# VHH binders against F-box/kelch-repeat protein At1g67480, part 3

Target 1, 376 residues: F-box/kelch-repeat protein At1g67480, of Arabidopsis thaliana (Mouse-ear cress) (q9cag8)
Amino acid sequence: MQAFALSGKKRIVNHGMCFSKGNLDLGSRLSENFMDDPLIPGLPDDVAKQCLALVPRARFPSMGSVCKKWRFVVQSKEFITVRRLAGMLEEWLYVLTMNAGGKDNRWEVMDCLGQKLSSLPPMPGPAKTGFKVVVVDGKLLVIAGCCMINGSLVASADVYQYDTCLNSWSRLADLEVARYDFACAEVNGHVYVVGGHGVDGESLSSAEVYDPETCTWTFIESLRRPRWGCFASAFNGKLYVMGGRSNFTIGNSKLLDVYNTQCGSWHGSKNGLTMVTAHVEVGKKLFCIDWKNHRKMSVFNAEDETWEVVALPLSGSSRAGFQFGKLSGKLLLFSSQEETGQCTLLYDPDASPGTQWKTSEIKLSGSCVCSVTITA

## First folded at step 1 (VHH)

Design f2 (framework vhh_6fv0_2)
Fold by ESMFold2-Fast, scan of step 1:
Structure f2 (fold): chain B 376 residues (1-376), chain A 122 residues (1-122)
Amino acid sequence: as target 1 above (376 residues)
Amino acid sequence: QVQLQESGGGLVQPGGSLRLSCAASGFTFSDYYMYWVRQAPEKGLEWVSTISSSGSTIYYKDSVKGRFTVSRDNAKNTLYLQMNSLKPEDAAQYYCATGDLYYESPGYFDYRGQGTQVTVSS
């Protein structure tokens, strides 16, 4: 941390965007310049923002490319609030797909009706596995992971942000500890990372939280037991961490570790689940597909901490490639099996029993690696 | 009530040795895997070593392998960690830990002691 004090001042935030660790305090100068100029000549800034909020989301990159004042407005989390109040929010689905050969990954974008819109520009940095994807303040974060360099597995601390309004990538502050196959979730506007494998391949107990306002990672209380291959979900200001393995067990763990973000403490129980291939949160429920058993979903109710089972309409081989998406409050199940081929199913958790599953018209170009929904 | 009590920590110079002990009570010690974990200031818990209920299966963190030796005495309900060739990076609060471990089921790791401080300094 002494190196940080010598190399730079503090991380800079301007209109909700963070600048990289090595930058000089450029944001302060930009903010001072914008304070003196109206956003739109002849209008107060609050009225001008209301006018800009009425523009369709697809036009935001064009607005950002022409006028830097509007660029900073469009990037801000405050602008999402203005658009929400104006009833102009748009829900888009982002899916990272992989070709059958596993060599070509691409991000695909779809609107709330499942119509294909565009593909993202290429991610900066080397291709990684074991990374996690999360959305905070309308921005897509791709966190950490590992890659093979000269026959050695190298853990990464790199964090990249995709700004959906500007259609561009940037680099955020690195994690304090390089990790892969860790748990990640957003809780009340903050991003939590927990556990995983470190640089020596060891099981990690450390945990960190990212604050988009300060653009900094901070350690929180560590897990009582290290774990990797675990996953996380967020309910009612709490972080739920389940699954995985560690050098403390001979196999998978059913431990449930719950972090209370307000009091900053962990509580443990044995009411968790082992490793999963896919999970998604809808309301106060967590839907999971076991990595070895792809014929059912295990559903966790966070209100009473009970589990129930929902049958999958597709029975597959052990090679079933299931991943979840979420759109319009419903689950999408992306399936890539040898027997059934590529298909998408839709699950409505609020539908009458026996009518929850139906076929979706959404068709992916390849197997789903992960997906997120961004409303902006 | 499950209780774990560590002892044997202290101040040593680099290259020195310490032997940590953990006295266990409130459970059938001989039926459980035991663990040594450590935590340096402002860092997370690091796993150091694992020993099976019989003592026949042992694992170490790579950075301590060849320098540290874990052992247990089931008759005395005591876990040990012999630490040789101590380095400044080994300075930490050391804890012994245990959990429920069932055959063909995922193990659990529910308990740790208050810890014993190891300081490596000249």
Scores: ipSAE 0.000, ipTM 0.160, lowest interface PAE 15.8, mean pLDDT 77

Design f3 (framework vhh_6fv0_2)
Fold by ESMFold2-Fast, scan of step 1:
Structure f3 (fold): chain B 376 residues (1-376), chain A 120 residues (1-120)
Amino acid sequence: as target 1 above (376 residues)
Amino acid sequence: QVQLQESGGGLVQPGGSLRLSCAASGFTFSNYAMYWVRQAPEKGLEWVSTISGSGDSTYYKDSVKGRFTVSRDNAKNTLYLQMNSLKPEDAAQYYCARVYGDSWGELDYRGQGTQVTVSS
């Protein structure tokens, strides 16, 4: 789907309308086509869904092409639940890589063993930077960012969704506030965006939450102080926002802003990190590579809000680019160094002390921009 | 590959001036906002300034407003920081940076940055 920002998506959201794929007509048409026909003739729908759940994930696009009812089933979060109960869930790693020119980005897909699968179709819309990616209900969202238009940096409010079951892109409701270099995380089935730079490059304190069931963005309580270049992580129904800076002089801030999604309020502490080059959540822990010392990981334990340090087994380079992935309960560290080129390290948090790090055979086609894991 | 090379640091007396440069390669420079950050001995990294890709929007740390000016030459793929009325607290290693990903992302710079020393 080719997505265009030209009309009414924000207006539709402001009127409380729920839209998928950016079209009012599509929503109406889909509703009218959901009649009382069985999914599979001769079977109750519950049994039919169990039969569909046994199909390997790689065949979901073909299943979605059979009819609109099968398409709807395959796209639903209920189908993920049915597949979980059937023991059929598959974990795939999606990595966005940038080539040496720094302009061509491509999504690569790997299975649970790290073996390369096919690439995604290209993202719709203009090329952007400062965007964020997140997974909700088995769908990949690419949110906002900025691009150059007529010599000016323009913040975007565009939101695109990749449906792994249909192998296709669609456009969701726009953000209420265009932003880039913001924090983003999924908490209990909702997507939160916090801070960043706005339309005039101003530092933002505003925050919004996306509800996939209503297809709407809603403002939540703003941060006490604006911040950009920050990152977010989710634990136990709470959103943890760390890092970044403000054009109002938060240089050495260890400020941790925590949003409680149940009571809808922020609280702050000083036990966060000032800046990181990479972060990833595994279990109840947040793994970060500090900007000041990229040869060590700082590990946050969300249960007691304490930090520990883990050494990286990297040779003496003073320059390195890092990004994390996760796969099969283990960390992948994607490294791009001028001296050694690209390599991937594997960290197993459950391995015996001193044996957690190993070299992985996974080799990316370019530098890792970001990665997500989708289980479906 | 993204490559950034800082230069122009040195020793200066309080109240003096320096102009820092950052040569960029490996990406379309004009499409990205750029940042100046600094690190003093035994202190964390501090954000100093941001400039939009076009150069039309600039932002500064409050303690450097009116003293520092960020600029860029997109034809030369070069970022600049003009520093006037330098104070002892401005002494630091200065880095230029570009950010991608979910946080500060990968910060790409060459060598040790450029050292600014302010002493009398």
Scores: ipSAE 0.000, ipTM 0.160, lowest interface PAE 17.4, mean pLDDT 77

Design f4 (framework vhh_6fv0_2)
Fold by ESMFold2-Fast, scan of step 1:
Structure f4 (fold): chain B 376 residues (1-376), chain A 122 residues (1-122)
Amino acid sequence: as target 1 above (376 residues)
Amino acid sequence: QVQLQESGGGLVQPGGSLRLSCAASGFTFSTYWMYWVRQAPEKGLEWVSTINSGGGSTYYKDSVKGRFTVSRDNAKNTLYLQMNSLKPEDAAQYYCAAYEPFGSDEYSYDYRGQGTQVTVSS
């Protein structure tokens, strides 16, 4: 038919691409009309993506508002790859701060030079503690935690996602088991949650993994011993769980539980730390502040499972509160002391011995609760 | 050669009672804290109860408080769990466990028996 001859371009697109007309809620399903429209009139889509990749990251929410096809592009993993090849990737630091009254928690955003950019929209749902934050596929997840309801502590299974391209929050699938003060880390594109306290305040041994492609939580092999107040870090496809307490011990555990994501099994050693108040991973190393000695960092090397100590350049006599950030391959140490106020130190692990520490000009609006780095 | 051997499981109706026993050998039982843990089909291991070396301090999972009582006889190297008012959710394989009391909580120092099955059916 003549109509089919005039639609030759549409036939070529349909032969080269697969589309679904199912539920539109996931944004990843393309309509026939979406496939008919070019990203930029007069340009092939691959060239158009290269042009869009040159746009500063701060304009992504505006670009996403133009049409569904542009929104899909700026949210895609492919777009991060195109921006990397164009040399346009931007590393932003997201810091959750609390004011002196403890009533105003907000996310602040800074660029790779530490210059303040913006604040995020408020987190949805009731205010919680004992929650964990993680980054997966360029998205910030805020997972679970607890709140006080009618004088009782209530564990949550709620999961919220912040999309930096849309500048908006959305709700993901709930955890299978409500929990707080649990361990959480991303390993090879999947999010793991381990242990914590459950609904009746019991210590949990259960563990779950989130797959962003299926949008589902699935149980994995449980810990041999329940554990709460612990933390997790990821190295070479493995999940390392340290710190906290077990209902099998009266004191804090030195147990290091290691989950191998390839074979799906747990292994243990006594090579962990008991009282960790702040932690961050940079490269193949885990940097920890030990509550027992607030004037040093304990550094774990995941390649040989050895510990070393790095002194903090603090001369004051008062105890300091610490939290970590990372930016441009360097470690940020946010400190808060009663007499000196808030300051930020910068540690370069690649610098010559004795020259690793510098003062940073980064100033937070409040005390640091936690931080994440997102590259897009 | 450390050995833990559980017994006393079986089928019971809701509201019924069972008494589990664990016979210990190959270590100085009187110096160890002892534990009861359970595992239901398709679920992970769940801690149930703890008793200190002298038997004077006991700890329980919230859902079993007031229903379960842990005790020990150091002269007989035996650990007990008295289970009253049993519910369907208590159905599981029950294990006796021990570890070194002085800072040892590594997997290689966890001694566990082969377990005893508790079924609650109406």
Scores: ipSAE 0.000, ipTM 0.177, lowest interface PAE 12.3, mean pLDDT 78

Design f5 (framework vhh_6fv0_2)
Fold by ESMFold2-Fast, scan of step 1:
Structure f5 (fold): chain B 376 residues (1-376), chain A 121 residues (1-121)
Amino acid sequence: as target 1 above (376 residues)
Amino acid sequence: QVQLQESGGGLVQPGGSLRLSCAASGFTFDDYAMYWVRQAPEKGLEWVSTISWSGGSTYYKDSVKGRFTVSRDNAKNTLYLQMNSLKPEDAAQYYCAKGYSDEYYLGMDVRGQGTQVTVSS
């Protein structure tokens, strides 16, 4: 409660219910006693859910428009479980691209074969930089960042959610502390944000966790030292924070801060990485692109905390930067430039040595800002 | 403390030229990619140009290609944007931004107040 006063932001939450501006009050209306009516006349609800689970994912917004009870089913974690058991889960790649000739960022969507699907509706709120994206419970969160207002850089605490089943955006509870260039990762169904720059451009040590079931942000133990420009990954119920700087005059550190979500404490080591332009998790490994040397990936194995290096198949003079995509257990490397002429690279970590790299036929409509993979 | 001071803006007629400068201090200038970003009234921040830490690679928004040239002098800790054949749509507040990568928009640091560019007949 005190955090609300300190943040200067009002949260719209009701004992775990989140209210979206411009949306129907989801908690109030979904709690109406129409749940006693059958999902499909003549069928038990469990059988009806199994029938609904066989519908292709692209039809979910249409299914959600049939009635409130079907909307509730399609949005639920239970429905993802039913679809998994039916063998109907679909993996889609969401890429935020910057329009080459335009003024806007847009989300492109591709299926598991790299075929283009419909773009997302525009994200609410002002355009921001230094924001982070994460997936939790099959939903895309876009968190915080900063924008320029009347010649002043303004840090944001805004959080937006895209529901892939409804094809719609909603606003979640704000962060307790506005921040940009922070670390963000999902650990066991909860979203962690760590560090960054605050409202005064200060380096932050504070950290917060979002619980989708209560729709609330809660402070956790702060980092041992402030850091910004850092990144995070999650392995075995732990949050790994690497990179960045403590202040504007101190260079990057190999400091690795590890948060144990079970006991709620930080542990530090010097087995981290200093400068990264892109990172992605696959299985128990973290793949990173070196900032200064775009000719290699550094790969962290969380099981034994060891690093290995994988060379990029680039020409000797190439300085092209890349952003990661992940699809079907493979890495996609998209050029982060507006235009480059470079092909999308494909890396298969499970392929035989010497055959891991290929070119991909996937073409983006603009430069890649970031990407997420959502399975539903 | 990172400090970025933009200068060189002003009023020009369509087809005119301006050279913007950004004086950097508080960090090792030649370790970072640098960006030019602009904001017109009632519009969001718009990326204009990127230059790599060495100056060996430059990137431009499509609408400014062939008209704008980004450069840097690492010995003087100064970033430049040469703007030729200016159009009314180029009118905006221009900011330089420090990144820690050659990546577009990502990892930007706190910026200065910017420099105003006005294009009118």
Scores: ipSAE 0.000, ipTM 0.136, lowest interface PAE 18.4, mean pLDDT 77

Design f6 (framework vhh_6fv0_2)
Fold by ESMFold2-Fast, scan of step 1:
Structure f6 (fold): chain B 376 residues (1-376), chain A 119 residues (1-119)
Amino acid sequence: as target 1 above (376 residues)
Amino acid sequence: QVQLQESGGGLVQPGGSLRLSCAASGFTFSSYEMYWVRQAPEKGLEWVSTISSSGSTIYYKDSVKGRFTVSRDNAKNTLYLQMNSLKPEDAAQYYCARDTLGYPWFDYRGQGTQVTVSS
């Protein structure tokens, strides 16, 4: 049984049957009698949604517990639009931190001012590495990766979803191909996974797309070259895949593979990067930390496919790893090496030249593994 | 001037074999990665195989793995594609291309060679 598929008819999808019953559960949720009931007695539903939109985000789980129709509204993509029009959107930063022993990974949540709000409930399933995280329709997805079983490295196809409105985890449809160290990004409401290492450790060229409406993964055209350790970003309905290695060419190749979601085809160029330690997308730009030189950010402009370089302050250590966060249109740069006395740098792309870097008040409880920003 | 000339295509029955060749001139062949790409009727260009400059690293499209073998002779400036167990879906115009990282196949300088699989 999976709770995320619980319908207005108290229907629960059996574990392992999400792909075949997801659409049926959605259909039962849209029953005429249920949909005809008013959200708030005496008010039209559009006015009622506007009233519900004024409630602080922290109260969404409580609102969802009032009745099944309110739960449906709060979980909907439409509700994010209503809250945007009401000026009530809240931007929260979700950071996955790891303790010194490497055995306790936990999600911490911060508001737009960097104030700690909460920690997420523990993620279900075995502990994994090489997984990817992405946000789609206000939901956090944790996809695939690998784990150690009986002393052997095993690639996973498992997909888990965190629902910010329910404050709970659920399991989604598995990938068609188990993979780790792959590229992942959301494009126009769909989640793409590309490349990585498979069950035998070989480099993969296969790619898949997830449709949240059908709850299914579908293969798309494969890459022309296998890639692992690569990363992805999305701009203007296109998926940009850069970095990593191929068992084809090892070294300084600047492969950029671009997937056009409208025509369903890959195109390649030499305008990519070979290796980064961290990346983040802000607006139409992709910010990358160079693997070899922690004193520089390489910045990709997706509109004209050009690169520029931004110097990092000397406050970083050449031995320290960095991870990005994004909050209020600004970049956060977290140190991932030291657990005590963490230093967070803030980069404001809109600030005057020479004043873009500042020290942030944000302090993490451990090393940053990854982060996402969810606006709802 | 860079020139690539494909040959060896033809008509075969399903399950048959063909060996394609690509003669290269106008550049230092041994310094470039080479590709085989194909274009089926009413479809775009599709990558088939790649071979590194030394010949030591080779990749195939999943649907041709175990059936196709790419090789090169740097002394003769020639690229080869051995195609076994051909299927109707392999029917296409086959081109060789110099390393372009896959975006434009603009470095090839030939008409390609037609492969038809029919009973």
Scores: ipSAE 0.000, ipTM 0.143, lowest interface PAE 16.3, mean pLDDT 77

Design f7 (framework vhh_6fv0_2)
Fold by ESMFold2-Fast, scan of step 1:
Structure f7 (fold): chain B 376 residues (1-376), chain A 124 residues (1-124)
Amino acid sequence: as target 1 above (376 residues)
Amino acid sequence: QVQLQESGGGLVQPGGSLRLSCAASGFTFSYYAMYWVRQAPEKGLEWVSTISGYGGSTYYKDSVKGRFTVSRDNAKNTLYLQMNSLKPEDAAQYYCATEGSGYYPTDTYSFDLRGQGTQVTVSS
């Protein structure tokens, strides 16, 4: 019974919460009337969109406030395509920071030069841990997680979207299965969630994909083995799941589960990493900090599925929490202790050997919980 | 039911050698990476070595590299640690471990110490 409820229950209820062009084109009488007007009087809409694409990204909230039709254009993934063709795309770094005691969490945003732009408005909903963040179609998604209620961890299915162009939060369709400590990545415009812990703390093998155009979650083929505490990365239309363990048996030390999005099937190998504390994807490579060897990065090359090691130019406290960021094809390593204040390091994978590491001028207001890069 | 039993410890002179063994049962041994970890008196747990499921990859703590060799016999479900050129600072209780055994609600990266360990003493 629960299987049938999980497979379809959210698809009808949440369609209207998704802000997509397709949804509005099929929409209400008000939306139909709105779509009849020209975007800019005297210009074809395609030419008008090209003109709007030349405006700096920081002005998009103001543009969206001019009228409903401009707001719709600014929010669309089509507008990102128009801006890319115009050479106007801007890459901004979004960092979730935590102050002392973990009680003051905020999203900070900075431009490609590391200059602070603003903080995001507060995220709706209750505070959670074990959630994942991902970017799709220029939007930041914060997915699921858990909270402590009456001494028990309660898994959530809630999904929230931040629209960077309008500086606003909205709620998307819930996951079919509530989960925390799961793997999450975007592949070819779709968001995949895999594994984690469920409502009763059980280890999950189920997986789901979100389609921004239909605003729905759909089950995909489950993992062959349940796993939690795992992470995911995406390369060449495939989803790579590494790390973590099961609660039924001994955990999988080097299992790599690969989902092919074209044929819809999982393949397994033993070419993964164990005990990864931080990871980031840059180009065709996955950079990981191994818990056992925190003075080195393990680097996965997705083209040939080989691993290499890169030394970290760090000395001193091995207890500093590490988190990655990505900006302009380069890797950022956030290393901060509240007591001493550590620098951000910049790694350029394309620089000559011995010159890849530099100090970055990016300074966070607190410890990095996670980061994403949004291009729009 | 996962079981790990360490053996082979003892008293050795500085510069001497010992071979530790870990007998594993209750799981598909060749499928999982195995670890050697140690705990010296008044110190925390230290990771010493890792070996992959089929033995193709090995990793070592810098201070033991070149002196210790980890190996496994998957047909016998047994893990080994060959310790050469032993130093006083190597004296510790040695444990074998795997990355996960049973349910752990808060830490996916903890070592699972199932056995009693085997004591290594180095003194002249």
Scores: ipSAE 0.000, ipTM 0.134, lowest interface PAE 15.3, mean pLDDT 76

Design f8 (framework vhh_6fv0_2)
Fold by ESMFold2-Fast, scan of step 1:
Structure f8 (fold): chain B 376 residues (1-376), chain A 122 residues (1-122)
Amino acid sequence: as target 1 above (376 residues)
Amino acid sequence: QVQLQESGGGLVQPGGSLRLSCAASGFTFSSYGMYWVRQAPEKGLEWVSTIDTGGGSTYYKDSVKGRFTVSRDNAKNTLYLQMNSLKPEDAAQYYCAKLGIYSSGYEWGQYRGQGTQVTVSS
């Protein structure tokens, strides 16, 4: 455990976990010789971790309440590795829903069969739009966005983390630049944010990367041209940014910007999409619903950077309420309307031709704002 | 489809005036706050002004306060930007956008029109 000052804030590191200055007083004090006791009496700690890995994930908050040693085990990224090797990983779907009043957002959790498990504790901070969600090291991050305050948009740099094993929220380091409607993806354990709108609504070319080990945001090379309303996907150690607008030059709306995380440089690339209403990545493919009023999904194959098309069983008109989820290697398409008429479709890419689309039994309690899948 | 069509731009001398219009269709105009943004060649997109659903609350970028006035006509589904005492630094492509599309991912804040060009030169 060490503590250091960054950007006027204290940071504490313990087992790769990071805390902001406001969180240093709670639960971070470690007793001397704490680690001398066995994790489970009668077993070496490595064997004990393998035994704990066999416990159902729903028990992890209770396990974290037993003692500090168990808390450290269940919250660690190393524990996810142990569970993977034991074949015990559980895939849960987290859906942020908006109630019928339009002002109460709540995270709900479903297991791999779509059965509701629980609701998360209330998300901290003011209600926002234009934020992005991402998963890194089994933690859910909710990044930035904007508030509509008295007819004005106010950009935020706030970052919140939900720990799925402890069932608790915390605040992480703020972005260096407040932004909304930006691109965001996780690449090899780091979180990238690119572009968007800034404090005055200006179009941004800046990009930042979050390192969970240091709990810091660092600028990376900026885009050559600003972009907002763009989105990102990660494949093979590279960040693919497409869509959106700069309003700077007419005619380059299909630009694909690719960042190579190994060498730290941007490259222009092949065909991208200009605007999508929803996107999700599954394996080495990116599934997009285009705004262009077609009855089709556009599917990007990252291995050869080619596009293919998959028919939708729905109208091709653009619909603001469509959002994707993924669960058990399958795509979920959430369709949100006013208080009635919600439905969920399931797409199985591995199913026999003509049987890929089915109605899902998953019923959301409100309109889907966004969703993530967390495997732990 | 949601559509926003900007008009009223043109070439004007420094100190001149222009009134921009934004015709909205495909959504309930009176239910959304609206805003104006601009982009000069080789510059980023800049927020200019915001107006609430009823037109009673307005907000401006500091550099345009006292010179620009945003207004709306909900009966005509039209947003306006009156620009007075125009300066060379006001030259840009101007776009309108709707606020408060809470659940709409990539359509939130998107522009569907080409905007309207404002050029200020002597």
Scores: ipSAE 0.000, ipTM 0.218, lowest interface PAE 16.4, mean pLDDT 76

